# VHH binders against q9zpq3, part 17

Target 1, 317 residues: q9zpq3
Amino acid sequence: MVTLIVATTADPASINPAAALLAMPGWTAGPILPPDIKSFSNKQTRVIQHDRSIVKEDDLDLRWEEATGEVVDEVIFLSRHTAVSNRPALTVHPIGVLHLKDGESPPQGGKPGWAALPSTRIGPWFRLLKKMAEAHGLVPEFEITLEATHHGPITNKPTMFLEIGSTEEYWKRQDAAQVMALLMWEGLGLGGSEEVGKWKSETGKRKVLLGIGGGHYAPRHMDIALKDDIWVGHLLSGYSLPMEDPTQTKTTPGENYIGGNWRQSIKAAFEATKASFPGGEILAHLDHKSFKGWQKKAITEFLAEESINVGKPNDFT
Below, E stands for the ipSAE of ESMFold2; O stands for the ipSAE of ESMFold2 at other seeds; V2 stands for 0.75 times the mean of E and O plus 0.25 times the DockQ between their complexes.

## First folded at step 3 (VHH)

Design b51 (framework vhh_7zox_3; at its last look DockQ between E and O 0.78; V2 from the best seeds 0.00; counts 0 for: pae E 7.5 > 2)
Fold by ESMFold2, look of step 4:
Structure b51 (fold): chain B 317 residues (1-317), chain A 122 residues (1-122)
Amino acid sequence: as target 1 above (317 residues)
Amino acid sequence: DVQLVESGGGLVQPGGSLRLSCVASGFTFSSYEMGWVRQAPGKGLEWVSDIWTGGSTGYADSVKGRFAISRDNAKNTLYLQMNRLKPEDTAVYYCARVSEDLPGYYYGMDVAGQGTQVTVSS
């Protein structure tokens, strides 16, 4: 029942949208969490402001519950997007660190082999953000996009990141911060309208996109994510699907399979997506252009073995 | 024209210390999370440490408690203090910017310099 919004004062792309949201009606001061973390409350929503790296401050949902006795039901992080391309962007994405093996240390938080429960709001809020950005004159200057699943922090409840990118000039943009605040205001129903993106298993469309392959910005999956009432789970870029080339690897005679962490990555992402969408029909969509023939064959066979249904774009209606 | 120039490597005995430096140019240093990665002989790149723009730090388990990352934004310089060095720390050490884009997405870090060799041996 409680939504926890997390911002860091160390990042203008984080604190500026939070400040814009807190300037709207209905906020009251909440408890101070250790160590000296401010909080604010409005209806079902709680905002906390800390001063550390947003991707490395773990378990804030549980820490809220320990400090207040109040159960957190979902977490939304406000953050910056950093890109070598330097293209301005407003983004929405789930989190996880799927390419690393147990015992490896992820540089951007999280834990190896783990996918967070994805927020059910990723698809609906991506579509709402696109409409709002257009209405406020941010398009085409800002690209409005999903990102593939990546980084931490560790969370225990459905999670998503909302980001402004991709350079300091754009991280500081107040018009972008205001659009992100409006997204949260409308999406959480704080002004009295019905909230957007809450999973309702009794009615409506139940199809949930699980993206397999493609680049960081998931271009082949975004066409599906723009469809009315389509839900979005995890999006696994090629980076999250390490597959060992069989021409460079010899297998034991009598045993044939493709090495790498790609099976575990798909399984973790599928199970997390399934857990966030009870009763949902999860359809894996393959970005065919991003795979060689041997990769497509291996992935398709694995999906069948695990009873994970594959969907073509028309199957998402 | 991003440039990262690593220095401070050398030969050291087990248990010894070294301090690495990385001088950055061609971008606004204070706006980026920075880090160190290393490559041992015959192995791939391994993340070592990073530091956020606000000063928060992270470390790989293999170096936690022994290495300390720091930055001087006024001098566009990143540092890595390495203490209680082990033979397993032998590697070329690279300074890197954090980025989320492909193809520069390697542990979330873009390597641009030549690196500096650290050798831990008696």
Scores: ipSAE 0.013, ipTM 0.418, lowest interface PAE 7.5, mean pLDDT 86
Fold by ESMFold2-Fast, scan of step 3:
Structure b51 (fold): chain B 317 residues (1-317), chain A 122 residues (1-122)
Amino acid sequence: as target 1 above (317 residues)
Amino acid sequence: DVQLVESGGGLVQPGGSLRLSCVASGFTFSSYEMGWVRQAPGKGLEWVSDIWTGGSTGYADSVKGRFAISRDNAKNTLYLQMNRLKPEDTAVYYCARVSEDLPGYYYGMDVAGQGTQVTVSS
């Protein structure tokens, strides 16, 4: 049972945190993942380094299992973040491509209608990252934020991205790379501390956030994720919930329903979240400011039909 | 200030070819993944192609095998070579810088330029 950390040499925001982590004690050279991917081992953690696009190199978890016989528990990707604002940021997010329709090719990897199993560590590590960034003097220069579910690569095990953004200047920041390395070091218990964010059958507090609506940085969901003991599954931005206005849509004669793939997106995100958190109490939180009245009504009714419980911020304790 | 300036569009017969160009300024062009998106009359934006910093490319299924994206980092210029054009390729073509923020842009693309019109008609 191993945690697979994936880095690409083509991205300083990827290879620099990996190098900082590998400079810590306990690493040994591991097997080559065919055809030529180098690996390093420390306890139950494996770091692999390739030179391709981080979001398009699919099935690295299954490829590791095939090559080594080890079972992969989770995958953590190290990557750059590029933002419209060009503002420095350290981010954590689940992956998936729920905003594309059938037949569309995803420019940032994955496949239409797919959501990866979200890493159980997203919520706990987001809180730990914020604490570490503050302790190392990166706040307020670096914004510490979640991102909604987006892009690939295709994975089969619980997956999380850790990113440094948002421009070339910040992708190369060694202090940010060191904080990401410390997050992985402490989070995985490599220094002898208890692992952070491991989901166990005996886990006492088991509320899992499923975010519905909001912008890419999930600001209203993020307020909930900052609470102690809250776990985080998928976060569906408005772009993953396309809903056709029935009063303005020129549909086939006789059609009178809300079109778009929003139902499929919610189902996929919910099922993936449920699979990552067996026995968890999944509560959907709606960013009500993201929705018109008819959208909110339709989403709430659909959640009830699917037996997905809705939670207000105060319900997350 | 980030600027993208597209050119090279025009009227072409079915089966013809066009080469689009996009001159970038205001950012380190060589450090960013770049792409092309298009908008057909009365429709939404559609991703066409992207090119990674190291030269690796991606294409929408509708254009794969017909279009070729390339970049010249020394000139801060992005290109789209369009071959075997079809009437359904008629659209305004926009140069875009790839970004993970999606407010206002499809498919992780940001800083769409002013566009260049491509019309495929006999």
Scores: ipSAE 0.303, ipTM 0.654, lowest interface PAE 3.4, mean pLDDT 88
Fold by ESMFold2 at other seeds, look of step 4:
Structure b51 (fold): chain B 317 residues (1-317), chain A 122 residues (1-122)
Amino acid sequence: as target 1 above (317 residues)
Amino acid sequence: DVQLVESGGGLVQPGGSLRLSCVASGFTFSSYEMGWVRQAPGKGLEWVSDIWTGGSTGYADSVKGRFAISRDNAKNTLYLQMNRLKPEDTAVYYCARVSEDLPGYYYGMDVAGQGTQVTVSS
């Protein structure tokens, strides 16, 4: 089974970390993925470099399998993080487009109502990235953070994005690219050390964070993700939880129903998280400050109905 | 400061055509994915089209085959050619830069301009 690392030559935050990784020992030329995507191999790792939109180039895992016969275990995308705040960042996040309904076209790839299988490495690599960035003098200039689940492309195997942000000046930073390459080198065990963040049967009933609420950078969930031995699944920001205000809608007699597709969002994120972490103890952590009372009540009742356990910060050890 | 100035809207009969323009300043235009969103009367924002830095394009199903997005990086200008217009295309059209962390965020698109009104009516 192989790990695909995907880069696009049109994005310096993508191609520069890939180039830094490929400069390390052990890479050989691999097969060409149609139509003309070059690849490189090192042990069970495959780097592919294309020249298209990284969030819209769908099914690269399946296409790799079709072209080579090799089974893909996971996909890691190297990308820029775009933010007009001009704040430098190194980020890790799962993907999905949970807020859109069937028939809507997602502008940043993916498909409506879908959550990709999250990479099991999100939590462990976020913590490793933070340590590496600190050791290489990138902190406090770069913020090291998770992002909430968003965008595509469509994938079929566990997936995460590693990003450098947030403007062209920082996308091009070679020291940031080197830290991302070191993260992948150490995290995948390519230099001979034990890899980081693989979920195995002996991992057992470890705690897996399912983030509910908050903003794009998941600030309240970050407190949990920084704890040792915590695994991270999907992180649902407020934009993934559209809830209709009951004071602004007409109600029918006898119904106590909160409209919007927030239930479907939570369910899809939970099921994808569960699928990536067999046997894991999934705990939904609510960013309470981001919810009004009626929202919190609706969400906690739904979580109970679905037998999704809620975790307070101290429940994550 | 990022500025996006939309123009080219107007009143047109069903079946007609319009070409929208968006002049950008305050950022390196060629480095960003750009797009169009619209807001019909009484509705929220709807994504219409985008164009990647490498030239690949995407379209909402409702406009595919009728609208064509393009960009001129030398002029910092984004375009939307709108053909075979229908009454349901009536909206304020905004150009947008892809961004993830701002006020004005809509599905990864930073709407910063005043928009241009398109009205399709007999």
Scores: ipSAE 0.061, ipTM 0.543, lowest interface PAE 6.0, mean pLDDT 87
ESMFold2 (binder alone), look of step 4: mean pLDDT 83; pTM 0.842

Design b52 (framework vhh_3k1k_2)
Fold by ESMFold2-Fast, scan of step 3:
Structure b52 (fold): chain B 317 residues (1-317), chain A 123 residues (1-123)
Amino acid sequence: as target 1 above (317 residues)
Amino acid sequence: QVQLVESGGALVQPGGSLRLSCAASGFTFSSYEMRWYRQAPGKEREWVAGIYTGGGSTSYEDSVKGRFTISRDDARNTVYLQMNSLKPEDTAVYYCARVSEDFWSGYYGMDVWGQGTQVTVSS
């Protein structure tokens, strides 16, 4: 029944939004999570602070349940974002490590072939974040964007990351930290408003985006996510869809099998998305510009075999 | 121990082709996105191309689209840049880089860089 917000003192883009949130009214000291992790309580929200890597501290949801007896509904992580462009950004994304093979060690946490349950709040909070950033004068300086599914830590409950990027100067921006705190404050209804992005059993059939292909910032999927009433599940960048070119790897003249773990990645992302949105209408959207003809054909045939419905942008209404 | 070593840089005439190689060692190469950058005299280092894990998922800077092709061979721990229809403005030192999203390593998303290989396009 509680929302767990995780911050690390090792990252200013993590601890500063947490500090801004904790400066708002209603917080009290909570129980210590072993070995000595601070917590704070406000209604059904719990903020925990550790001092280790945000992407490698696994199973904090289960560890919270074991230590306190409280049931965790979801986990929200506060983190920095880095980008080659060095451009400032505020980002929202689901987590998972679908681009690695069994036996490979993931440098940014998680586990090969694994996708977390995506937070139901990703789409609604992305739209809310964009509105808040605009209202508080952060746009156009900060780009407000989604990110494709990537990194850890391992979690067992619906999960999302909220990030400030993309350099040390921007990780320390107090105005960005305040906007992130306001997003959590309003989004979780801590001031008495209705929560934003909670999936309910009584919610009528609604469309859930499963993104397939495209770059890390999911630009063509993001256009769909900006539409009102659209929910967002996993977003699979091209790096999570390794497909072996049959003309380059084929050793048997008649073979047309496409190797790589792309089928497993799609299936894992679909099943995790479905689990987070019971009763939802999941539509896969392909970023066709990221695929060659043989890849598009293979993906669409596989989606049909798995009974995963495909939608074009106009089908998300 | 963690290293990237570029090779293949040469003097070529306009319209020519060249293939650059970047050999990786000391880490699990297949787990990382790899990128090529270049730096021309008097200019800042710019991104040229990227290839994600598993191959087939690539991205390019607009000025090289259709002319350059990035590829990888995970069995050989090597990333390649095939450069076709070379122009004088492609003259630069070309660098191979490993993408890191780890909060403890790298600057600006790159945590390992090669030493560079010089490409000169002139008559």
Scores: ipSAE 0.000, ipTM 0.185, lowest interface PAE 12.2, mean pLDDT 85

Design b53 (framework vhh_3k1k_2)
Fold by ESMFold2-Fast, scan of step 3:
Structure b53 (fold): chain B 317 residues (1-317), chain A 123 residues (1-123)
Amino acid sequence: as target 1 above (317 residues)
Amino acid sequence: QVQLVESGGALVQPGGSLRLSCAASGFTFSSYEMRWYRQAPGKEREWVAGIYTGGGSTSYEDSVKGRFTISRDDARNTVYLQMNSLKPEDTAVYYCARVSEDILTGYYYFDYWGQGTQVTVSS
């Protein structure tokens, strides 16, 4: 079982953290993944380096398994982050395209209605990243934050993105690249320490956050994710929960009917989260800023119908 | 010209009370969620409390529940943090933050922070 780290030479925020990691001890050249993807090996970690868009190279996990015979346990992507605010940030997020309808072309990879298996490391590594960024003098210049579930590529194993943002100046910051390399080095136990964020079947006390509502940076869910021993699954921003106002119906005026793909989005995110955390206690946390009273009522009733437990911040302990 | 200005920080004895204020200007205050964060020396900045638009919904970090109360006065563009039963571990610089959302995409971000106000609880 191997952890696959994916970098692209097209993105300084991707290749620079990879280069910093590869400068650490223990790496050897690995096989070339067809057609011409370079790889490097250290213990149970594999770094692969291509030159294409990070969000459009689908199925790299399965392609690695087919080419090498090794089983891929998880995929970690290194990428730039962009924001209209141009704010410097270091981010961690799960991937998926729940904000698009069937038939719409996803400009940032993936496919409509799909949610990847979220990496079990998201919560633990988010907390470790904040600690490391502070220790290395990146805070408060860089905001350390989660992002809601978005974009591709299509993967088949638990997946997370590690990003440096938000402008070309910040994508090229070597101190940020070094902190990301240290996160991977320590998190994967490459220096001989215990791995961080690996899910173990023997644990009976593992609470997993499923975020429902809120904005892209999941600020209310992020506060829960900062608590020790909390695991993080999918985080559904308001843009992934389209709900049609029943009082303003266009084609189907209906009592208690709320159109939109919000039910499908919640179910897809829940099922993917459950699959990544076998035996985990999944608690849905609702961000009330995204919801009017009728939306909150409908979501709460749907969660009850699907036997998805709701948690308030105090329940995550 | 968005500005957030915190005030009210002081030295207090354990068990004491203190009220922090954050005066906002340059935007439609009533349209934004507001939050309080704190940062103790050598520690990460942590969330303390939040208040939603309209003031009807609040949220708190577990260690401050029952002791701290967040409120807002939209007519005065001010958010408050009432701190009771203060403990030495509450010693920190307290920051006010505006929670922003891109209406077209639903993207959240913290676009403005205040400069902070120092609270010291000593015994």
Scores: ipSAE 0.000, ipTM 0.122, lowest interface PAE 14.9, mean pLDDT 85

Design b54 (framework vhh_3k1k_2)
Fold by ESMFold2-Fast, scan of step 3:
Structure b54 (fold): chain B 317 residues (1-317), chain A 124 residues (1-124)
Amino acid sequence: as target 1 above (317 residues)
Amino acid sequence: QVQLVESGGALVQPGGSLRLSCAASGFTFSSYEMRWYRQAPGKEREWVAGIYTGGGSTSYEDSVKGRFTISRDDARNTVYLQMNSLKPEDTAVYYCARVSEDIVSPYYYGMDVWGQGTQVTVSS
């Protein structure tokens, strides 16, 4: 069972953390993934390097399994982060395409209505990344943040993205690349330390955050994710919860149906989160500041109907 | 340097036509979805049209469907907006934008590079 780390030579924010990691002890050359993807091995970790778009090379986990016979437990992608703000950032996020309507083309990979299994490491590694970035003098220059669920590629195993942003200057920062390499090195226990963020049957505290609403950087959910022992599943930004105002729709008298694919988005995110955290206590946290009264009521009623428990920030302990 | 430069904005009469151009430089243009947005005085910026990588897939805001056509020329690193049957309500500053690799939405979520804008005025 292996952890697959994916890098692309087309992106300095991808290849530089990979190169920093590969400069550490214990790596050997691995098999070529058809047609021409190089790989490197260290204990239960495999690094693969391609030269194409990081968000459009689908099914690399299954392709690895077919080529090698090894079972993939998880996939970690190394990528640049871009933002309208142009702010420097180090980010962690789950992937999925819940913000597109059925039939819309997914320009950044994935499939409309799809959510990947979220990596169990997201919450624990977000906290570890923040400590490492602080220890290495990157804070406050680099914002250390989560991102809501977005983009591809399509994967079949628990997945997370690790990103350096937000501009070409920051994508090339070697100190940021080194911190990302240290995160992977310590997080995966490659130096002999205990792995961080493995989901185990003996895990004593098993509360899993399912984020509902808020902005792309999940500010209210991030406050919860910073608490020790909290695990993080999918984080649905407002753009992934399209809700049609019932006062503006043409409905039959007495019908209060709220259109949009928000129910399907919540259900997909919940099921994927549940699958990554067997036996976990999944609590949905609503970013109340992002919702109108009718939206909060509809979401809360739907969560109750689906037997999804709602938690306030203080319930995450 | 990474930049987008719009051109083609003008004063036109209602029912007229206009073609906007957006010249891109400093990045691999063919790898990015490109979009047009507009902002009328006193209003928020709104999405108008989008064109995906590979040039065959386009999307439009409902009020411009059938009147506006977005296209791209990857060899010339340029995206175009052909505007037909112009109405006074189309008066706005038009912006070219590159879609971020991180966020995809028909609205302005995830645009990481913007042009400075080109003014389109539809009046007599």
Scores: ipSAE 0.011, ipTM 0.230, lowest interface PAE 9.4, mean pLDDT 86

